# Ledger of designs, part 11: VH-VL binders against Adapter SH3BGRL (SH3BGRL)

Target 1, 113 residues: Adapter SH3BGRL (SH3BGRL), of Homo sapiens (Human) (o75368)
Amino acid sequence: VIRVYIASSSGSTAIKKKQQDVLGFLEANKIGFEEKDIAANEENRKWMRENVPENSRPATGYPLPPQIFNESQYRGDYDAFFEARENNAVYAFLGLTAPPGSKEAEVQAKQQA
Below, E stands for the ipSAE of ESMFold2; O stands for the ipSAE of OpenDDE; V2 stands for 0.75 times the mean of E and O plus 0.25 times the DockQ between their complexes.

## First folded at step 6 (VH-VL; framework fv_diridavumab)

Design g01 (from f04 with heavy chain G50W; at its last look DockQ between E and O 0.82; V2 from the best seeds 0.00; counts 0 for: pae E 4.4 > 2)
Fold by OpenDDE, look of step 6:
Structure g01 (fold): chain C 113 residues (1-113), chain A 119 residues (1-119), chain B 111 residues (1-111)
Amino acid sequence: as target 1 above (113 residues)
Amino acid sequence: EVQLVESGAEVKKPGSSVKVSCKASGGTFSNYAISWVRQAPGQGPEWMGWIIPILGIAKYAPKFQGRVTITADDFAGTVYMELSSLRSEDTAMYYCAKDSSGWYDFDYWGKGTTVTVSS
Amino acid sequence: QSVLTQPPSVSAAPGQKVTISCSGSSSNIGNDYVSWYQQLPGTAPKLLIYENNKRPSGIPDRFSGSKSGTSATLGITGLQTGDEANYYCGTWDSSLSAYVVFGGGTKLTVL
């Protein structure tokens, strides 16, 4: 299951938008996910901090939501998600198989042909 | 480089409250966790709590839970620490500090605010 | 009384090496990064070491950190007069309500 770590208490419009973009995409594509609020749950906050890989952490400060995992496997932040979306590679980004008939599956099929 | 500018010294009576401010000069707190750390005379530092302003998340040390409130004003680039029900034991230098790596290692400190509690 | 235990004082002559120990438990040093701070008289603490053994920019390599089990060590080589200060270790404690903890401090005297 995809896990998206978010902060419900953020006053940042940018962060709220990024969170909504990710969640909205997952919902729209019927991709199962769990929302993990790091603001409302200390355990979620701790887990996110500990499990974002060192090389994916910002130079300083806290990794900013949304942070996306497939189970315990880190997949990326919003920028990584955005790039994947722009390249029609979101399923690959999420570590999922693109469903048949999807644009991503079509692109993959053409590349293999 | 981030500079943390704290408010001036405070003299308070027991039972009163004090509110100390910490302003980031030259920018915002970004994704930093800003901690408040106090140090009584002749003692070591004592962590009070932190806030991640951009996320609106705060956490307090158990010792101060219920008596300390840490808030942030993103527009002003300022973090506040309010300590109520002051006691003589609260007499200390109060520092705000910025984390460097997100693991509560503080690479930048304010110069401190002296709070004196006396009758 | 501090969660982390440090020797109250250490001393050495200029040019010598000193080590400062920091002892904790499985709920703090045992499972999280250790930082070290130098505090000169009348000043705020200064970060010397973070994440057990990393040096911030501007910190000379004669300062080093290590961690093993539930203990951490700060090493200072080529001791200088200017190194005379209080040194504190710090880390995150996950027991009860998680919070930042510091050692009681070590006074370093340069003879």
Scores: ipSAE 0.719, ipTM 0.903, lowest interface PAE 0.7, mean pLDDT 94
Fold by ESMFold2, look of step 6:
Structure g01 (fold): chain C 113 residues (1-113), chain A 119 residues (1-119), chain B 111 residues (1-111)
Amino acid sequence: as target 1 above (113 residues)
Amino acid sequence: EVQLVESGAEVKKPGSSVKVSCKASGGTFSNYAISWVRQAPGQGPEWMGWIIPILGIAKYAPKFQGRVTITADDFAGTVYMELSSLRSEDTAMYYCAKDSSGWYDFDYWGKGTTVTVSS
Amino acid sequence: QSVLTQPPSVSAAPGQKVTISCSGSSSNIGNDYVSWYQQLPGTAPKLLIYENNKRPSGIPDRFSGSKSGTSATLGITGLQTGDEANYYCGTWDSSLSAYVVFGGGTKLTVL
């Protein structure tokens, strides 16, 4: 299951928009996911801190939501999600198989043929 | 190199409150966690709480829950700590400290400011 | 009194080695990273060791850290008179409401 770490208490418009862009996209494309709120749940915050790879953390400061996992596997942050969406590679980015008939499946089949 | 400067020393009466500020040189705190840590004479440091301003998260040590409030002013690059219902035991040096790694390792400390609670 | 226990003092001659212990529990040292701080007289604490055994930029390699079970150790070799200070361990404690705890400190005298 896709897990998206978010901060419900963020006062940043940019963070709120990024979180909504990710969650809204997953909803619109019927991709199952769970929200993990790091503001209300210290265990979620600790887990995210421990499981975002060191080379994906900012040089200084706290890693910012949204952070995207497939089960325990780190998939990326908003920028990585945005790039995947722009390249019709969201399912690959999430570690999922693209549905038959999707734009991503068409691109995949064309590139391998 | 972030530098942190606390506001000036204060003398307070028991039962009153104090609000200490911490200003970051060269900008804002952005995505940093900022902690308040105090140290009574001859004693070890005592963590009071922290704030991550951009995430809207503040957390307080159980001992201070209910009488400490930590806030931030993002535009001024300033974090505040307000401690209410002051007691003589609150006499200490008060520091702000920055955690750059997210593991509560305080790699930058202010010079500290004294709060004296006189009876 | 501190939930992390350190010896109150240690001493050694210049050039020698000392170790400073920090004893905790499974809710703190046993489950999370340990940091160490040096506090010279009249100054704020300075981070010496983070994530159990890592040194920040500018900290000499004669300072080292290690952790085993619920105990942590700071090692200092090649002692210099400038190392006379109080040393504190710190970590995250997950009991009840997660919070940061420090040891009571160890005074190092270089004689």
Scores: ipSAE 0.231, ipTM 0.719, lowest interface PAE 4.4, mean pLDDT 85
ESMFold2 (binder alone), look of step 6: mean pLDDT 87; pTM 0.899

Design g02 (from f04 with light chain V100Y; at its last look DockQ between E and O 0.83; V2 from the best seeds 0.00; counts 0 for: pae E 3.7 > 2)
Fold by OpenDDE, look of step 6:
Structure g02 (fold): chain C 113 residues (1-113), chain A 119 residues (1-119), chain B 111 residues (1-111)
Amino acid sequence: as target 1 above (113 residues)
Amino acid sequence: EVQLVESGAEVKKPGSSVKVSCKASGGTFSNYAISWVRQAPGQGPEWMGGIIPILGIAKYAPKFQGRVTITADDFAGTVYMELSSLRSEDTAMYYCAKDSSGWYDFDYWGKGTTVTVSS
Amino acid sequence: QSVLTQPPSVSAAPGQKVTISCSGSSSNIGNDYVSWYQQLPGTAPKLLIYENNKRPSGIPDRFSGSKSGTSATLGITGLQTGDEANYYCGTWDSSLSAYYVFGGGTKLTVL
């Protein structure tokens, strides 16, 4: 299952928007996900910090939500999500198989032909 | 380079409250966690609590829970620590400190604010 | 009294090596990264080591950190007079609500 780590208490409009974009996309495409609030749950905070790969962490400070995982596998942050979305590769980004009839599946089929 | 500028020294009476500020020079705190660490004379440092301003997440040490409040103004790039019900044992140097890697390892420190509690 | 236990003092001559131990438990050192701080007289603490063994920029390689089990160690080689200071270990403790804890400190004297 996809896990999205978010901060419900963030006062940053940018962060709130990014979180909503990710969650909204998942909902709209009926992709199952779990929302993990790092503001409301200390265990979530710690887990996110520990499991965002070192190379994907900011040079300093706390990794910023949203952070996206497939189970325990790190998939990326918002920028990575956004790029994947722009390239019609979100399912690949999420580590999921693109459903038949999806734009992503069509693109993949053409590349294999 | 980040510089943390703290407010001036405070002299308080027992039972009163003190509010110390910590301002990041040159900008906001971004995704940093800012902690408050105090040090009584001749003692080691003691973590009081911290906040990640951009996320609105604050944590407190059990010892100070209910008596300390840490807040942030992102626009002003300032973090505040308010300690109430002051007692003589609260006499200490109060530091604000910034983490480096998101683990509350404090790579930058303010110069400290002396708070003296005396009758 | 401190959650993390350090020797109160260590001493050595210039050029020598010293080690400072930090002993904790499974709820702190055993569960999280350890940092080390140097505090010169009249100054704020300075970060020496973070995440057990990493050095911030500007910290010479004669400072080293290690962690094993519920204990951590700070190593200082090529001891210099300027190294005379108090040294503190620190980490997160999760026995109750997670909070940061410092060791009791070790005074290093350069003979």
Scores: ipSAE 0.578, ipTM 0.871, lowest interface PAE 0.8, mean pLDDT 93
Fold by ESMFold2, look of step 6:
Structure g02 (fold): chain C 113 residues (1-113), chain A 119 residues (1-119), chain B 111 residues (1-111)
Amino acid sequence: as target 1 above (113 residues)
Amino acid sequence: EVQLVESGAEVKKPGSSVKVSCKASGGTFSNYAISWVRQAPGQGPEWMGGIIPILGIAKYAPKFQGRVTITADDFAGTVYMELSSLRSEDTAMYYCAKDSSGWYDFDYWGKGTTVTVSS
Amino acid sequence: QSVLTQPPSVSAAPGQKVTISCSGSSSNIGNDYVSWYQQLPGTAPKLLIYENNKRPSGIPDRFSGSKSGTSATLGITGLQTGDEANYYCGTWDSSLSAYYVFGGGTKLTVL
């Protein structure tokens, strides 16, 4: 199960939009996921800060949502998701197999030719 | 390097409230945590609560929950702490402290401001 | 009083070494990072050790930190008279609610 860490209370328009983009993509593609809200749930906040790999943390400050995991395995932040989507590699980014007939499967078949 | 400046000393009566500010020199806060820590005479520091302004997250120590409110104005680079229903036991030095690593390792402290509560 | 227990005082001569202990529980030191703070007379606390054993830039390596189980230790070698201060451990506690706590403090006297 894909887990997306979000802050429901963020006043940042940029953070809100990034969270909506990730969650909206997962919903539209019927990819099962859980939202993990760090604003109301301190255990989610602690877990996120401890499980984002050190080389993926900002030089200063708190790692910003959204943060994307497959179970306990870190997959990336919004920038990594955005790049994966632009390259038709979101299923690979999430650690999932692309459905047959999907754009991502089509791109992979084209690259293998 | 950020410097933190607390507002001036306050003398208050029991039952009233106080609102103390903490201004960061040189602009707005980023996603750092800012905490309020008090220290009564002859005692150790006591964490009251903190805020991560960009995330809209504020947390309070159980002892102060219901009496303390911490807010931020990112435009002004200022964090506020309001403590209500003051008692003589609230007489202390009040510090704001910044956590640059996100792990509640307070790497910079203001010089503190005194709140005195007496009848 | 404090969730984190420290000895009230320690003392040693210049040039010697000391350790300052901080005892907690599985809900704090056992499961979260420990920091150490130095407070010189008349000043605000200063971060000395973070993430159990890391030093901020500008802190000399004669200051060290360690953690074992539910206890943490601050070590100071080559004591100087300027090290005379109060020392506090700090960590996150989640026994009932998640919040930050400091130890009661240890007064270091350099004789």
Scores: ipSAE 0.292, ipTM 0.751, lowest interface PAE 3.7, mean pLDDT 86
ESMFold2 (binder alone), look of step 6: mean pLDDT 87; pTM 0.907

Design g03 (from f04 with heavy chain A33D; at its last look DockQ between E and O 0.65; V2 from the best seeds 0.00; counts 0 for: pae E 6.2 > 2)
Fold by OpenDDE, look of step 6:
Structure g03 (fold): chain C 113 residues (1-113), chain A 119 residues (1-119), chain B 111 residues (1-111)
Amino acid sequence: as target 1 above (113 residues)
Amino acid sequence: EVQLVESGAEVKKPGSSVKVSCKASGGTFSNYDISWVRQAPGQGPEWMGGIIPILGIAKYAPKFQGRVTITADDFAGTVYMELSSLRSEDTAMYYCAKDSSGWYDFDYWGKGTTVTVSS
Amino acid sequence: QSVLTQPPSVSAAPGQKVTISCSGSSSNIGNDYVSWYQQLPGTAPKLLIYENNKRPSGIPDRFSGSKSGTSATLGITGLQTGDEANYYCGTWDSSLSAYVVFGGGTKLTVL
């Protein structure tokens, strides 16, 4: 299952929007996910901090939400999500199989032909 | 280079409250954890609590829970620590400290604010 | 008193090596990164070691850190008179209510 780590208490409009974009996308596409609030749960906060790969962490400070995982596998942050979305490769980004009939599946099929 | 500028020394009476500020100069707090650490005379440092301003997440040491409030003004690049119901034992140097790694390693410190509580 | 236990004092002659121990538990040192701080008289603590064994820029390599189990160690080689200070270990404690904890401190005297 996809896990999205978010901060519900963030006062940053940018962060709120990014979180909403990710969650909204998952909902709209009926992709199952779990929301992990790092503001409400210390364990979530610690887990996110520990499990975002070092090479994906900012030079300094906390990794900023949203942070996206497939189970325990790190998939990326908002920028990575955004790029994937722009390239119609979100399912690949999430580590999921694109559903039949999806644009992503069609593109993949053409590449294999 | 980021510097932490703290407010001036405070002299308070028992039972009153004190609010100390910590302003970032040369940068922003951004996604850093800003903590408050106090040190009584002749004692070691004692963590009071911290906040990640951009996330609005504040944490407090159990000892100070309910008596300390840490807030942030992101626009002003300032973090505040308010300690109420002051006691003589609260007499200490109060430092704000920045954690740049996210692992509570404080690589930048303010110069400290002396708070004296006396009758 | 302190959650982390340090020897109250250590001493050595210039040029010698000293080690400062920091003992904790599975809920703190055993579970999180350890940092070390140097505090000179009248100054704020200064970060010496972070993430168990990493040195911030500007910290000479004669300072080292290590961690094993529920204990951490600060090593100082080529001891200099300027190293005379109090040293504190610190880490995150996850027991009950999570919070930052420091050691009681070690006073290093350069003989």
Scores: ipSAE 0.686, ipTM 0.897, lowest interface PAE 0.7, mean pLDDT 94
Fold by ESMFold2, look of step 6:
Structure g03 (fold): chain C 113 residues (1-113), chain A 119 residues (1-119), chain B 111 residues (1-111)
Amino acid sequence: as target 1 above (113 residues)
Amino acid sequence: EVQLVESGAEVKKPGSSVKVSCKASGGTFSNYDISWVRQAPGQGPEWMGGIIPILGIAKYAPKFQGRVTITADDFAGTVYMELSSLRSEDTAMYYCAKDSSGWYDFDYWGKGTTVTVSS
Amino acid sequence: QSVLTQPPSVSAAPGQKVTISCSGSSSNIGNDYVSWYQQLPGTAPKLLIYENNKRPSGIPDRFSGSKSGTSATLGITGLQTGDEANYYCGTWDSSLSAYVVFGGGTKLTVL
């Protein structure tokens, strides 16, 4: 299952918009996911901070939400998600198979042919 | 390295409130956690609570729940701690401290500011 | 009920070794990282040890930390007069609402 770490009561407008963009995309595409709220749940906050790979952490401080996992496997942050969406590669980014008939499936089929 | 500067010392009456600030020199707190820790004369440190300034997420020690409010103004690079219903035992040195690891390992402390509650 | 207990004082001669204990419970030391702080007179605390046994840059290796069960230990070897200070352990406690707790402190006297 796709797990998205978010802060439900974030004071940052930029963070709220990024979270909404990710969650809205998953909902619109009927992709099952769980929200892991770091604002209300300290264990979620600690887990997110422990499990974002070192090469995906900021130079100083902590990784910020949203952070995207497939089960326990790290997939990326908002910037990685945005790039995957721009390239019609979101299912691959999430570690999922693109649905038949989707734009991503068409691109993948064209590349294989 | 972000340097932390607390506001000046204060003398307060019992029953009043105090609001202490902690300012980041040369920047914002962006993605650091900031905590408030106090220390009464001759005693050990006592954690009051903390905040993630960029997210506005605050948490408080049970002892201070309902009496303390921690807020942040990320534009000003400032965190505030307000303690209400002051008592004589609230007389202490108050520090802001930075936690860059996320495990509440306070790797930088401000110099502290004294709040004195008397008569 | 979380309580971090430290001996109130410890002493030794220059060049010797001391250990400072910090005793807690399963709701704090037993499940969370321990940190240690040095506080010289008239100054703010300074981080000596984090994540049980790691040293920040600039802390000499004669300072060490360890943890076993619900107890943690700070070790200081090659004692110097400048090590005379108060030492505090700290950790996260989850028994009620998760929060940070410190020990009452240990005064190290170098004689």
Scores: ipSAE 0.084, ipTM 0.698, lowest interface PAE 6.2, mean pLDDT 85
ESMFold2 (binder alone), look of step 6: mean pLDDT 87; pTM 0.908

Design g04 (from f04 with heavy chain T28P; at its last look DockQ between E and O 0.78; V2 from the best seeds 0.00; counts 0 for: pae E 3.8 > 2)
Fold by OpenDDE, look of step 7:
Structure g04 (fold): chain C 113 residues (1-113), chain A 119 residues (1-119), chain B 111 residues (1-111)
Amino acid sequence: as target 1 above (113 residues)
Amino acid sequence: EVQLVESGAEVKKPGSSVKVSCKASGGPFSNYAISWVRQAPGQGPEWMGGIIPILGIAKYAPKFQGRVTITADDFAGTVYMELSSLRSEDTAMYYCAKDSSGWYDFDYWGKGTTVTVSS
Amino acid sequence: QSVLTQPPSVSAAPGQKVTISCSGSSSNIGNDYVSWYQQLPGTAPKLLIYENNKRPSGIPDRFSGSKSGTSATLGITGLQTGDEANYYCGTWDSSLSAYVVFGGGTKLTVL
């Protein structure tokens, strides 16, 4: 299952928008996900810090939400999500199989042929 | 490099409240936490609480829960610490400190604000 | 009395090596990164070691940190007069509602 770590208490318009973009996309495409609030739960905060890979962490400070995982596997931050979406590769980004009939699935099929 | 500028020394009566400010020289805070750490004369540092302003997350030490309030003004790049119901034991140097990695390792410190509580 | 236990004092001659221990429990040192701070008289604490064994920029390599189990150690080689200070370990304690904890401090005297 996809896990999205968010901060419900953030006053940053940018962060709120990015969180909603990710969650909205998952909902619209009927992709199952769990929302993990780092503002309301200390365990969520700690887990996100520990499981965002070192190479993906900022030089200083706390990794900013949204942070996206597939189970325990780190998939990326908003920028990575955005890039995947722009390239019609979101399912690959999420580590999921593209549904049949999707543009992403068609492209993959052609590449394998 | 971040510089933290704290407000001036305070002299307070028991039972009153004090509010200390900490301004970051670089402007609005980024994704790091600002903590408040006090140190009584001859004692070691004691963590009071902290805030990640951009996320709106504040955390308090159990000892001070209900008596301390930490807030942030993102536009002013300033964090505040208010301590109420002051007692003589609250006499200390109060530091604001910046978290470097998100693990509450404090790589930058203010010069400290002396708060004296006396009748 | 402090959550983390340090020896109250250590001393050595210039050029010698000293170690400062920091003892905790499974809820703090056993569970999270340890930091070390140097505090010179009349100044704010200074970050010396973070994430158990990493040095911030400007900290010489004669300062080292290590962690094993529920204990951490600060090592100082080539002791200098300027190293005379109080040293504190710190980490995150997951007990209760979780919070930052410090050791009681160790006074280092250069003989």
Scores: ipSAE 0.685, ipTM 0.894, lowest interface PAE 0.6, mean pLDDT 94
Fold by ESMFold2, look of step 6:
Structure g04 (fold): chain C 113 residues (1-113), chain A 119 residues (1-119), chain B 111 residues (1-111)
Amino acid sequence: as target 1 above (113 residues)
Amino acid sequence: EVQLVESGAEVKKPGSSVKVSCKASGGPFSNYAISWVRQAPGQGPEWMGGIIPILGIAKYAPKFQGRVTITADDFAGTVYMELSSLRSEDTAMYYCAKDSSGWYDFDYWGKGTTVTVSS
Amino acid sequence: QSVLTQPPSVSAAPGQKVTISCSGSSSNIGNDYVSWYQQLPGTAPKLLIYENNKRPSGIPDRFSGSKSGTSATLGITGLQTGDEANYYCGTWDSSLSAYVVFGGGTKLTVL
């Protein structure tokens, strides 16, 4: 039960693309998730702001979507997701077990001695 | 360091509208929020609403919902506040203020601009 | 009629200490960070304290903040005549469609 905080109203092309990259990956891999829209629901925005760890917040400004949680456990922002994807470690990043036969399972098996 | 400059003082008649601007220095908006806060003579500040321009999120205090509109021109680095159906009670100093922490800590305030509503 | 209640005035002699209270509820102070602002005559408010007890750069240690339950306190030690101002607390209130609220203010007089 992956939760992705997004802003549906963002005018930023970069933010829109990052949000869609995350959601598109989850959809393509049939990973169950919930969208939490911070533009439509102030409780979502407050919760995101309060639950992104201090070490993961920007030095200035609001934490920008997308922000990714597994239940209430913080997993990271887009940059963390992107890095995980580059290293075939997205399931680990999400706190999930990679399915047998997946590319991530294959890569991780080869890296285990 | 972001600087905020409100547009000049205005005198308005009851029933009309006013649109006040707030220009932020340093070019297009970065990741911060701009709020409008008014202060009538002898009273404390009153938050009217705010906007996070990069996210396209505007929020309004319940008292002003339906009468106030806050918008941003990201390229110009300018936030606008429009207050409609003006009444004498709307006579006040209007400030724009920056919140960079996300915790509603207004770490920079413009000098403010006066809106006077009288006949 | 402020959601956050402050005493209307306080006074103390130069060099002394004063505290200014801010009373709210579980929907604001009890659930959110408190900030404090100083407003000198004829000027815009200036942030003194954020996140309950943190000071921005340039604010001296003699200004302090604390929070307990649904109340917050601004402390000022070593009072100077330049501290005469209005002081406001501020926070977020979730009970009113989630919006920012300020106290009505406290006028500090240094006698």
Scores: ipSAE 0.280, ipTM 0.745, lowest interface PAE 4.0, mean pLDDT 86
ESMFold2 (binder alone), look of step 6: mean pLDDT 88; pTM 0.911
OpenDDE, look of step 6: ipSAE 0.680; ipTM 0.890
ESMFold2, look of step 7: ipSAE 0.270; ipTM 0.739
ESMFold2 (binder alone), look of step 7: mean pLDDT 88; pTM 0.904

